VHH binders against a8e7c5r167to518. Designs and how they scored, part 8

Target 1, 352 residues: a8e7c5r167to518
Amino acid sequence: YKIFMDSDSFYYSLTYDLTNTVQRQGELGKSDQPLWKRVDDRFFWNKHMIKDLVDLQAPQVDFWVIPIIQGFVQVEELVVNYNESSDEERSSPETPLQEPTCVDDIHPRFTVALISRRSRHRAGMRYKRRGVDTDGHVANYVETEQLIHVHSHTLSFVQTRGSVPVFWSQAGYRYNPRPRIEKGERETMPYFASHFEKEVETYKKLVIINLVDQNGREKIIGDAYLKQVLLYNNPNLTYVSFDFHEHCRGMKFENVQTLTDAIYDIITDMRWAWVDQAGVICQQEGIFRVNCMDCLDRTNVVQAAIARVIMEQQLKKLGVMPPEQPLPLKCYRIYQVMWANNGDTISRQYAG

## First folded at step 1 (VHH)

Design d4 (framework vhh_h_nbbcii10_fgla)
Fold by ESMFold2-Fast, scan of step 1:
Structure d4 (fold): chain B 352 residues (1-352), chain A 126 residues (1-126)
Amino acid sequence: as target 1 above (352 residues)
Amino acid sequence: QVQLVESGGGLVQPGGSLRLSCAASGFTFSRYSSYALGWFRQAPGQGLEAVAAISGSGGSTYYADSVKGRFTISRDNSKNTLYLQMNSLRAEDTAVYYCAAHKSWTYIGSPEYDYWGQGTLVTVSS
């Protein structure tokens, strides 16, 4: 499928539904209904066009409206080769090289795609009201899907991120001001519940990864979140708090492995979506919902680490990667590039 | 061919300010060839420590707790240059400062940096 970029942050396809994950597309089944009737409304950024065209009784409306997402799309083809050179390629070799003409059939190849879908609800409220609103929508909600394609196999792993779903705000541009809780637990609960009821309906089970600092200015938000989770008492929610500052200080982001090691069983039990030419092989059983307050890099780093664990499991199960080896250095670097681009794009959309 | 060259170091009194620059050659600062860039320092008799880092696009930054609120990292892609603005300098900021680059399109969380400058000395004393 051809995916087009309308601008640096908007993406569409004439035939493929970018608003739905592989698993949701399967759950919807094959339908003769037009694309716009089966899209996920949360990510349908040009939805207003449907109302106008329907109201005007426009001819062949089904062919005029192509769903547009805001977010990120990147696709890369990767080669599993452990004999990669770490040296940068020189543009003008002094000695003419005869490159091997042999086909490198011994090195497996796979496609990785990364798709982030920003919710159309509550866009642009970063510097004022955050959290949840009275419709159960949260600020800065993004669904990120990592796809692996090998031959006839398509594998998908999905995560979400968004603001802590309580009523809170943080004012100003000049300094990092203290966040404030705007409503108490009783007043918050119907909207907190509304948010998670929709999430549970969509994703079945939720593992909350809270990256809000456990001390200082952010503590009030983390405390409010935990209290609401406990009060809500939904068995489909698992709450995990990770002190990012304590574990990943001094740019030692490899210490995110402390988190992924601690939740390894949760990651593996969640599984991933897997489809081949014969149909559905596996389904993802739940989703990670990752949040921080203002450090968008924390969320991106954690999601990338979790997605990497899943990708290595997927590639090993497909026989594309040996069980005893990590990702080849070249694959790892391209993978870091994809996730860095994802994080930078989302960060710019939040900053305005 | 990839080179990083630091400048702007020198002697400054406590409470003063300095701006370090790092000129890059052999690669271009752009969305397609930008690098994750950082500043590291080594004080006399001590090990290398991370000071600040900035993502390839400039959208994400990191600061060590010891410099947070005092130092600002920035990049100018048109000039192929990385900067570190150092304010409210203290005696303990005395060190050789190195700029470093990790391959294009990486994020601040990369555990490795591929290229390093030769360093520039910053001395904070009366």
Scores: ipSAE 0.000, ipTM 0.251, lowest interface PAE 15.0, mean pLDDT 76

Design d5 (framework vhh_7xy4_2)
Fold by ESMFold2-Fast, scan of step 1:
Structure d5 (fold): chain B 352 residues (1-352), chain A 123 residues (1-123)
Amino acid sequence: as target 1 above (352 residues)
Amino acid sequence: QLQLVESGGGLVQPGGSLRLSCAASGFTFSSYAMAWVRQPHGKGLEYIATISRSGGSTYYSDSVKGRFTISRDNAKNTLYLQMNSLKPEDTAMYYCAKRGTYIWSESGQYDYKGQGTQVTVSS
């Protein structure tokens, strides 16, 4: 499938459904319906065109409505090569053998794709009011899917990010503005529950990773979140808090590794989606829902770290990666750049 | 239907040479790495050599390095193994193999092997 970019933040494909994860596409099955009738409405940014085309009695409306997502798409091919020499190692020092490097060498290769889908609900410019709304939608909601493709195998791992789902706000005009809770626990609960009921219906189980600072100005938001989770008491929710003392700074490697080590069993138990030509091999059993106060650098770094752990497990299962050895440094450099681009793109969309 | 047909085996004296050929059909030959593997009577399958899809990269088992040369002709959908300085220990059934997945150069994953061609090195 070809994927096209309409602008810096909008993507489409004539044949592939960018609005649905691999797992959701499998759950929908094979369909004779036009692509736009099968899409996930949350990520269908040009949905309003359907009404206009139908109202105009446009011919071949199914051809003219191509689903567009807002977010990020990047695809890279990576080579697992621990020996960087493409030359014959026995070549003479005086007459070295020079052989062209072949595309698709016998070294293991895999494709990594990263797709982020911004929700059309509550999309727009800088919000004074954050959190959840009366329809159960949260500000800054993004679904991020990491795909691994090897031969006939496609593997997928999905995470979400979004605002803390209580009613809260902060001034948009000052540096380091004070956040405020707009509604009490009782008044918040129906909308908090609405948000998580939709999430549980879609993803089955949620592991909440709260990166909001537990000290200082952010504490009020973190405290409100934890209290609502405890009151809601849904067995499909697992709550993990990671305390940061420095607000709005990127995570240090030590802190990221501490978190992923602490939740390694949770990451492993969640699994991933896995399909081949014969059909579904494995399903992802739950999702990480990661948040910080503004869903910026911290969230992106944490999601990248979790996704890397999953990728390594997937590649070992496929026999593409040795069980006792990390990937070549070149692979990690490309991977880190992909995730950095993802974070930068999402940050720009929040400003939009 | 995928098919690999090996030829060129036979009886040869120690120190002699043979050239094996493998005719491939039923798949896009130029899209896959190819390998030669062998099985001596009463023993397991042994890896011999692998060649990349374009022919630019080759890998060999230590037992044949410097004596055997793997090559391919993508226009003719044919794989070759030039065997020089043959030893009695090279006596085996030789199979042409298609690589299914790129794992490691020496072990690889093979999704199909041909019918084989017998190579016997004796006096």
Scores: ipSAE 0.000, ipTM 0.121, lowest interface PAE 16.7, mean pLDDT 76

Design d6 (framework vhh_gefurulimab)
Fold by ESMFold2-Fast, scan of step 1:
Structure d6 (fold): chain B 352 residues (1-352), chain A 122 residues (1-122)
Amino acid sequence: as target 1 above (352 residues)
Amino acid sequence: EVQLVESGGGLVKPGGSLRLSCAASGFTFSKYAAAWFRQAPGKEREFVSAIYSGGSTTYADSVKGRFTISRDNAKNSLYLQMNSLRAEDTAVYYCARTYKVWTPSGSEFDYWGQGTLVTVSS
């Protein structure tokens, strides 16, 4: 498939549904309906064109509406080669009488794709009003899907991020004012419940990763979130708190391995979507819903670390990577750049 | 203070085995990735093997299938089991810790041990 960029943050494809994950596309089954009728409404940024085309009584409206997402797309082909310096030495083949026509086929290859889909709900930066609204939509909501392609195999792992789904605000965006809770637990519950009811319907189980500081100015938001989760008492929600300030002081992102090690069993039990020519092999059983308050870098780093753990498990099961080794350094560097680009793009979309 | 102290080096015949140990102190060992590097006389230091806090391992092509890295977090110790040793494995072996979440390359290591000598000779 081909993916086109209409501007620095808008993406579309004529043949592939960018609004749905691989797993959701499989759940929709075989359909002869036009692409735009099958889309996930949350990520359908040009939905307004449907009304305009219908109002104009345009013929073949199904042909004219191509779904556009706002977010990020990057695709890379990676080679599993544990000697990154070997490229220079390949000019001297080991067997003098053999033509090295298949040298490029010696090392396993795979494609990794990263797709982030920004929700069209709560569009635009609203610096004063954060959190959940009366329709159950949250600020800064993004679904991120990591895809692995190897021959006939397609594997997918999905995570979400979004604002803490309580009613909260922050007085200004030009400095770090203290956040405020705008409504109590009782008043908040219908909208908190509405948000998570939709999430559970879509993703089945949610593991909440709360990255807000457990002391200082962010504590009030973290405390409100935990209280609301406990009051809601939904068995499909698992709550994990990670004090990013205590563990990753001064943006020491290396400490994020502390988190991934602590939740390794949860990551592994969640699994991933896996399809091949014969059909569905397995499904992802839940998602991570990661949140922070102000610094989007924290969320991006944590999601990248979790996705890396999953990717290594996927590549080992596919036989692309040896069972006792992580990815080669060159692969990690490209992977880090992909996730950095993702984070930078999302941050720019919410800046103002 | 952070310290890494290697031991277990010695003289061994080609085809023999050695087990190196590295004792870590002054930090929470279980939270860090750790690695073995080596430096032969007159040559540059090279990567041998690494183990992440989660248990994943990486090996240089030259040692793959012969060496096994492991850790014991309860004992704050890192190990390198070296089998089928060759003359070219002769080097000073260093253990190091890293604060990086990705595959180590050398520049990412913030603390190093003083090294232990391994000599493989007939």
Scores: ipSAE 0.000, ipTM 0.122, lowest interface PAE 16.3, mean pLDDT 76

Design d7 (framework vhh_6fv0_2)
Fold by ESMFold2-Fast, scan of step 1:
Structure d7 (fold): chain B 352 residues (1-352), chain A 124 residues (1-124)
Amino acid sequence: as target 1 above (352 residues)
Amino acid sequence: QVQLQESGGGLVQPGGSLRLSCAASGFTFSSYYMYWVRQAPEKGLEWVSTIRSSGGSTYYKDSVKGRFTVSRDNAKNTLYLQMNSLKPEDAAQYYCATGHYTWIKSGDYSLDYRGQGTQVTVSS
């Protein structure tokens, strides 16, 4: 189905529910109800239109409301072609009977789609108030889904990002403003708990990846976060703190491999959603919740690195990628551009 | 090359006290969070305590809070765990650990660097 863009940041489809992940769509089941009745409320940016139309007793409202998300959508078809001139060599080690029939099928193909859904809650709260609010909503909340499609197989991996869910602020009017904690631990706990209770209900288990600096001005936010996690004492939360200044001084983002190597078993155990013509094969068991304070680029780099590990596992399992060899550089170039575009779009939505 | 070496374990009666030490080398000790984790027979690793690089912030497993105190001496590259009012449930191999991430309340092996451990036995 076709996905349309109303502007650089708003997306809709007449036939596909952009507000729900593949896994949530499967959980809702096949329904004859109009699309808008099945949507995830968090990402339903034109929701108020339904209330106004119902209140006005508009005829056949079901045909008038198409769900719109704010965020990012990009879809790319990738061809696994290691060497355009080596097709004859690849055919040589294969059985002779396959040579003439498989020439056109020598290059496996797969589709990668990247969908980011910005929460409608707390949109525009950029200048002073960050963190969690009294409704348990956090600033800058985005759900990002990476889809792989091969023949009849659809595979999905979902991550979230959002502000550190304590009451904190940073004056946006000054150069290099110091962040401040606005409430104590006891006052914060009901709202911190409200946020994570909603997250656990939706995603079951959460692995928190905190990218806030462990030293300097960001330290106060990182300290508050860790302390609230420890006090909250929820067995469904796992907390990971990664010091970007220790590993990625300057622009050495390659060192994010230290993090992905360290959490490789966690990434693998989380699994992914997998659906084919017969139905659900596999479900994702938990979610990564990634945050930073000032630098949205750190969050995007870490999410891209985790998503790449998952994609490679998925493609190897589907037989699209060899078990002992990485993808062609052309594939990684396109993949990196997709994730860069995602990060730029989210950053622009936060800043603008 | 990160090296961590624990000491100070032993046999104590319920209600007794022990002080564990961990000698660290091969990294800038004063720049790292340090952790105490423990493993009882036939159980997974369990987080016990965390101390910030500066020593200014400490965190504890609920069941040890008020009984255990973590501290550090950055000049000596040494981590400590003072254990008071020991219970049979505290009997375990105790490890000091460090890394760039930590599992909170997980028995999983998620710390980058861990010592060989020191055995704590609580028996009458």
Scores: ipSAE 0.000, ipTM 0.265, lowest interface PAE 10.6, mean pLDDT 76

Design d8 (framework vhh_3k1k_2)
Fold by ESMFold2-Fast, scan of step 1:
Structure d8 (fold): chain B 352 residues (1-352), chain A 124 residues (1-124)
Amino acid sequence: as target 1 above (352 residues)
Amino acid sequence: QVQLVESGGALVQPGGSLRLSCAASGRTFSSYAMRWYRQAPGKEREWVAGISWSGGSTSYEDSVKGRFTISRDDARNTVYLQMNSLKPEDTAVYYCAAKGYRVYVSPSGTYDYWGQGTQVTVSS
């Protein structure tokens, strides 16, 4: 398959369904239907074109509609070569080697792909009202899928991000305006429930990672979210709160390990999708739904950290990565750049 | 605030089978990873089996692998331990434990809950 980039971070493929995760494609099964009839409506940005062609009863409509997503796509091939993991570990006359003889062994290789799909719902909302709307859609909703490919094996891990699904707003002026809750708990509940009923239908179980600060001006949003989760009392929801600003201020991204260590059992239990030529080997058991209030960088950093834990588990299971060693540093540098590009692209889509 | 009540403990002959149940009082049971532990007289409490909050992953102590099966029924707020091919060394008080994932607030961490136990005796 080939993936094409159109202007302004729109992507399409003539042969691959970019709107569906590997797991959703497996759940739909092999279909004789054209690609556009199988797509996930949430990420089908040119959907309006289908209705016009159907209304005209146009013959061979399949030729004229190629599904387009808005978001991010990056694919990288990584080589597991420990001789390149650092300048000092690399072959050098000044670096003593325990085994100085070089044999040309084939190094393990794997492909990493990162696909972010921005929801077409609420996509134009740049004005102060955020959160959930009366249709149960949330602002800034993005599904991000990380793919690992080795020979015939395809492994997938999916996360989502989006606004806190209560009715809230923030005045548009640049000097840190305080957020405001627009509706009470009782009035909010039908729409909060509508959002999570759709999410549970799609992903089965949800682990909410709330990165809204537990103190200061953001606390009102975090408190409202927790109260709605408790009142809703859906057994398919798990709520995790982490004060990113408090824990990550001094050391930046190193402190996010505190979060991933604390939820390591949840990360491991969620598993990941695994498909080979014979079919489905394993399924992802739920999804992380990550949110912050003002800064999209927090969400991206946390999702990258969770995805890295999953990638390492996947690569160890495939025998591509030794159980006792991290990947070569060069692999992590490429991986960090992929996730940084993802975050930057998503941020630009909200700000122009 | 989740209360766990174990039941099903009994006297059984070696080679027999027994099913233990652990009923949770209704506050979001499906958000909890569930575990079974056992404690024989004069021994420390040891882990026996675990099931993830999603039910998709199970784990067992080596001595019970292939003989015990853990399962959960979230509609009934219950976790089960099916014990087959019981041996005298399986004699213990069996405890149900829930590891709370429903609400984790940093730095408060997770919450763990324990039942009172149910006695299993394997003897002729």
Scores: ipSAE 0.016, ipTM 0.297, lowest interface PAE 6.1, mean pLDDT 77

Design d9 (framework vhh_h_nbbcii10_fgla)
Fold by ESMFold2-Fast, scan of step 1:
Parts: sequence; structure tokens; C-alpha cells
Structure d9 (fold): chain B 352 residues (1-352), chain A 126 residues (1-126)
Amino acid sequence: as target 1 above (352 residues)
Amino acid sequence: QVQLVESGGGLVQPGGSLRLSCAASGFTFSKYTSYALGWFRQAPGQGLEAVAAISRSGGSTYYADSVKGRFTISRDNSKNTLYLQMNSLRAEDTAVYYCAAGTYIRYTSDSGFDYWGQGTLVTVSS
């Protein structure tokens, strides 16, 4: 992909719509409309430029405005090679007088890309107030797409994250401020419903992964969320609660496999977007909506683990990875770094 | 209709072992559609306590700190049966043990489980 960064937080491409997933681009069809008229408004950070150019009566608006997202982009080319154990074991310097046999040309290769798109809504909101607003927008909303490209095949898996969509806040003047519910269930419902109606329209089915601690100060938020989900009673919503503190306490992030194993059938049933030269092979049937309260690290770790399960299924389906073996260590290490960079970037964008 | 039936409870000496079974009907244990399964217990005058849980795929398990290293949860999808192997039993393990099934992952609470068995009594006493 030809993707450019014009600052530390913003990305664009002259030829590719970074605001839409592969699946949404396919659903929109190949239109003669300019790129900027087909973009996803939620992630169109320079939308104001369109209005300014129209107001100034500038010619060739579609030439002057290239959609920009705020978020994260990283692309890596990976080789499925089980003979590689570490980079340090390959520290021998290149010898120009030698003509070594290239064993890597026998091994499958694939491209993995990770794209996170931060919602332009609620930009500049104070840390004190989280949750949903009266427009149905939630704080800290990000869409993350993982792309696999092999030969003519493009596969995509999408997840979202965002604040618990009730009215809640934290006092910013105390150490470890205790969260508070600001509105009751009846008062909250129209805005909660507005948020999920938009999500269901976009993603069809949602699996909510709630990582809010089930004991202590965070419990009030988790309890409010579950109650609101039950009252809303939408058959397109599945609610999953995982006590991250209980199962992954002491930074035992390897225990995140407990969660992915528990929802393995949900992950598998969700599928992924898959296109080739002949067209669409399959579509993603739903989306994971992952949240925690104030620790973005938990959300990133869980999304990375789910995306890894999907990627391994995709690579095995493509014949790129054998069904009896895990991902090669070198591939896994690069993959972990990509997801860590994603988490760090998102966390930095919401710092303040 | 989902039904869970526990068996294997009874009187056992301290330090002894028991194996509980939970037979499921109304749904099939399969890797792609089976419920998350767990064991809960309630001692006289106490609240309900999560003991152990096993994922839909069977690939991950949870154990309460009070039973870690002594109890083992397992499932046999071909027999539609959940098991709890209880070793090194203590007087404190005396309780009614319930089999539960659901789609929730709240292992430390009963709120994640939609279907419950009738319970089987385990008494650890000399």
C-alpha cells in the first residue's frame, strides 16, 4: 500500500481510502464519485477542508482534498520459516564473495497491515467525563483493521474499542479517582440505544467484551453496562464479561488465552472479509467491541490476542501456514511489536 | 430445553477423593457451539462460590484459589458430560455442588451462567 504520514498522528494515501475497511469499500462498490464523497465520516479528520474549499469556490475539490485519518498504520512483510529461531543467531555479516543458497524463496510470504482509525467525534473531551454523549458518540472510539495480503488475496478482520456507553465520569483531583454514574437507566437509554443502533447498522452483530474489573472501584461501571444491555434487549448484541484483574493479575497477560479459548467458537463464527481477483469470497459477520475503564493496555492486549487467532486461521486457510504448527517465532515477535506500537500510539493520542 | 444433571456426590473422609459428573441434554457438546461450563458450590449458611470453569473449546480452565492444585475440571464432548475431579478433600469443601452452563465468562460469579443443575451434596467428614 502507498500510505503516507504527514505528522506523528495523521496518515493518508493518494490512491487508497484509509477511512473504510476492505469490506465497507466493497459494499460501497466502484463509484465514479470522488474519494472524499465515499469516505467514512467518523474517521475523516480533514472534513472541514472540504467545506473551506467549497466556501472559497476552489476548483477541483476532489484533487485538493485527500482524506486523512488520525491513528496508526504499520505494514510488515513476513516469511513463514520454521528454521529461523532469532535475529541474533543470524548475526554473521554479509559476505560479497559468497553466493549463498536462498532457502527463503521456498517459504510462503505474506503482508500484514494494522490500521487504527480514531473517531473525530469527542475530540478534545476532558478526561473527567467519559462514556456516551447526547449525540450517541462514545469517548476513545477506535476502529482497528488487521489486513493479510497473499498474492491476489486480501483478508481483513476488524474490531472496535470505546468507552462504556453510559453517562459516567471520574473526579480528576484525587489519587485513583472513583468513577460515578451520572444518569439513571431510563435517562441513559435513548443515548445508549442511539450508539448501538449506529453500531448494528454498520457492523450487523456486536460481541461486547467488557474488561472492566468485576470487583472494587470499577464494578459500578460494569454493573451499569450489563444492566443497560439487558434492558436494551437487542438480539444482535452478545455480552461477554471477563475479569481481567482476577485472571491476568500481576501482569500475567499470557492468561489472555483463557478468554480467547472461552470465546473460540464466537471468534470462528464471526469469520473475516476475504476478496481475490474474482471478487468477494466471504464477509465478516459481526464485530468485537472491546472496552476497559481507564487502562487502554487491557483492551489492546485482548484485541491483539483475538486478531492473532483470526490471522492463524486465515494463514492456515490460505495454505501459508501448516495446520499442525504455531506461527514461527520471528513472525510472532514482529506481530507482537506491531500491536504494542498500536497500543502505545492510541494511548498517547488519548493522554491529557 | 437445556438440562444438567449432577451425580457422584456423597460422604468422603478428609484427604479423600470424589469425581462429580454433570450430564447435559438439550444441547450437544461441540467445539463450535457448546456452552461454557462450570462448577459452583454453596456451603451451609454461605453464598454461592465459583469453583472451576472450562471454556467452550476445552482449551482453558479457571479454578478458585481455594481449590487450585486439588481439583481438575474436564469435559467429554462425545458423552456430553462435564467432570470435576476433587482430590485432597478438606472439611471446608463440604457443600452442595452445582453444574452450570452459559455464554458468559464471569468465572468468579454466577451471573454469567444461564442453566443450572439441581445440585449434588458433598460431605467431607470422618
Scores: ipSAE 0.000, ipTM 0.159, lowest interface PAE 13.4, mean pLDDT 76

Design e1 (framework vhh_6fv0_2)
Fold by ESMFold2-Fast, scan of step 1:
Structure e1 (fold): chain B 352 residues (1-352), chain A 123 residues (1-123)
Amino acid sequence: as target 1 above (352 residues)
Amino acid sequence: QVQLQESGGGLVQPGGSLRLSCAASGFTFSSYAMYWVRQAPEKGLEWVSTISSSGGYTYYKDSVKGRFTVSRDNAKNTLYLQMNSLKPEDAAQYYCAKDLGWSYEPTSGFDYRGQGTQVTVSS
């Protein structure tokens, strides 16, 4: 499939449904329906054109409307080559090194694709009302899908991010003011529940990763979130709090491994979507829903770390990467750039 | 129901050769990477070799590289391990395994394993 960029942040394809994950496309099954009738409405940014064309009784409307997402798309081909990584690391002439024993004559190649889909709901109003609205939609909602393709295999891992789904606000951007809770627990519950009912229907189980600071001005939002989760008492929700600021101070992002190590069993048990020419091999049973208050960068770093753990498991399970070795350094560097581009693009979309 | 049946083990002198086979059933063999693992008496499981679903990519434990060759026949649902220049240290119960069982750790992550086939290297 070809994927086109209409502008800096809008993407479309004539043949591939960018609004649906690989797993959702499989769940819809083979269909004779035109592409636009199968799309996920949350990510269908030019949906209004469909209504107008149908209302005008336009013939062959199916050929005139191409679904457009807003977000991010990047595709890279990577080579699993330990000799190349070893040579780069060992460029120093003081210690002559032996040929690596783990390098084969043919180096495995795989494609990694990263697709972020911004919700068309609540796209504006970044600095005023955040949280949840009366329709159960949250501010800053993005679905991010990481795809691995090798030979006939397609593997997919999906995560979401979005605002804490309570009614809260923060005054203008320049002053970094103390956030406020706008509604109490009782008044909030129907809308909090509406949001998570939609999420559970779509993703089955949710692991909430709350990155809101546990100290200072952000604490009020984190406290409200936890109280609402406990009151809601849905067994399909798992709540994890991680004090990103305390662990990753001074941009020591290697400390994010503390989080991924702590939730390793949760990451592994969630699995991923896996399809080949014979059909569906496995399905993802749940998603991570990651949130922070102000800094979109925290969310991106955590999602990248989780997605990396998944990718390494996927590559080893496919036999494309040896079980006893980590990801080659060159692959990891390209992967980090890809995720950095994702974070930068999402930040620009929410800044204006 | 996944079933794996290893064969081809036996007693061999140092420097000798054996070819192990693994007959697989109960799953789409051509969709999965396959693994050879071994366990010597009173030792844990040790990864030996990996082969991708198509057979296009292979990996080996450093100590067996150049001596062992893994291959597969997807039409026959059969995995092979050709072992040349066998050493006393290669003596072990050999198992074929279906994929890594969702674990990041190779030796603890192997899911479905057969009964194994015994390799004994005399002297």
Scores: ipSAE 0.567, ipTM 0.847, lowest interface PAE 1.9, mean pLDDT 79

Design e2 (framework vhh_7xy4_2)
Fold by ESMFold2-Fast, scan of step 1:
Structure e2 (fold): chain B 352 residues (1-352), chain A 122 residues (1-122)
Amino acid sequence: as target 1 above (352 residues)
Amino acid sequence: QLQLVESGGGLVQPGGSLRLSCAASGFTFSDYAMAWVRQPHGKGLEYIATISYSGTTIYYSDSVKGRFTISRDNAKNTLYLQMNSLKPEDTAMYYCATESGLYWSTPDYDYKGQGTQVTVSS
């Protein structure tokens, strides 16, 4: 590297806060205020959305120290109205707009927020080695959080995605290039263990959802992953393999129902974070870590399907959704667009 | 039952342009990611570009980035490839494929059309 490039960090720190100059960061000192209140608003792509999330009184705001400039944020208010036949049945523009809506509104309402935080580790490694590195960091690592807010209740569910944490590569463009394993099991174990020790410290329990094809050229990566998990033998890891393209045709959430039905008890046992006005907190007990080899769309569809199951359980518990009836189609269309936007944004960030 | 019909190929001089089309039928086109792949005579298949079901996420191989543009019209069940600044090395049979075709490790999911020939020469 060139020293000039390395020393150019004078104006921008490689801290997770990329929105402030070094001078401004110095002025903040050891402030006890949340970092997001002190960031430069000019560098927030969705600053209006983050204000909405703060207004929701989300309990884990102080844990979101990854710059919002890297990732995705979308917030939507959904109305549970079974009389609306399509998206075109939107309220007339002449409908009076009052800041506070009456609590006795005819139809229940809830807010959905989706936040994806791209890891700064391994950023910009488009054509580099995939998988895990010698620091235990994996390629394409993203934390995605889905928030539900209704009245005084805020509920949160978090999932992660990333590369299969073995040493592997894929090169060449004459024909779909064959993936290669670059290190044996013994050589891989310290770095594999380092990755999952960090994950277990952060999330306590992990349910691995492996979406790598069980046949053909991707099988070598899936086999290496399963073998490494078995050798590592950590009771906090649960391994689930799902042949995505055998069971799922197209990119619709309903096409992954086979998987969500099979792991329904695991999803339910994981729970979610729940805060009300009294400050009562229910903690999420574990996390899904979803992996694919080279199709980010697979991972997004599976995470969306799991998050939808959680959302429906949350809304039923809150009395916003009837126990034996799905949400109005308009609600699911907005939800699908939110998750599609999430997937498209992440794909663009890693594909370039 | 799934049908993909490519068209728009032909003979063109180096530096020229062509627009390829793929008419899809027998499946819900808007539910599937689509791709363009090519095969030079006597050689293996080479990936060119993919587009998500909504059209918002697009990937290109390095050999065509900046020269080719993939797009789709879900209302017409049609996939397109706009090819500019063509080179002799672009000479190949061009195929459109569903997302299943991109992961050709399982023969049961190899969905591609009959192809359209592109020849770049002077």
Scores: ipSAE 0.000, ipTM 0.131, lowest interface PAE 18.2, mean pLDDT 69

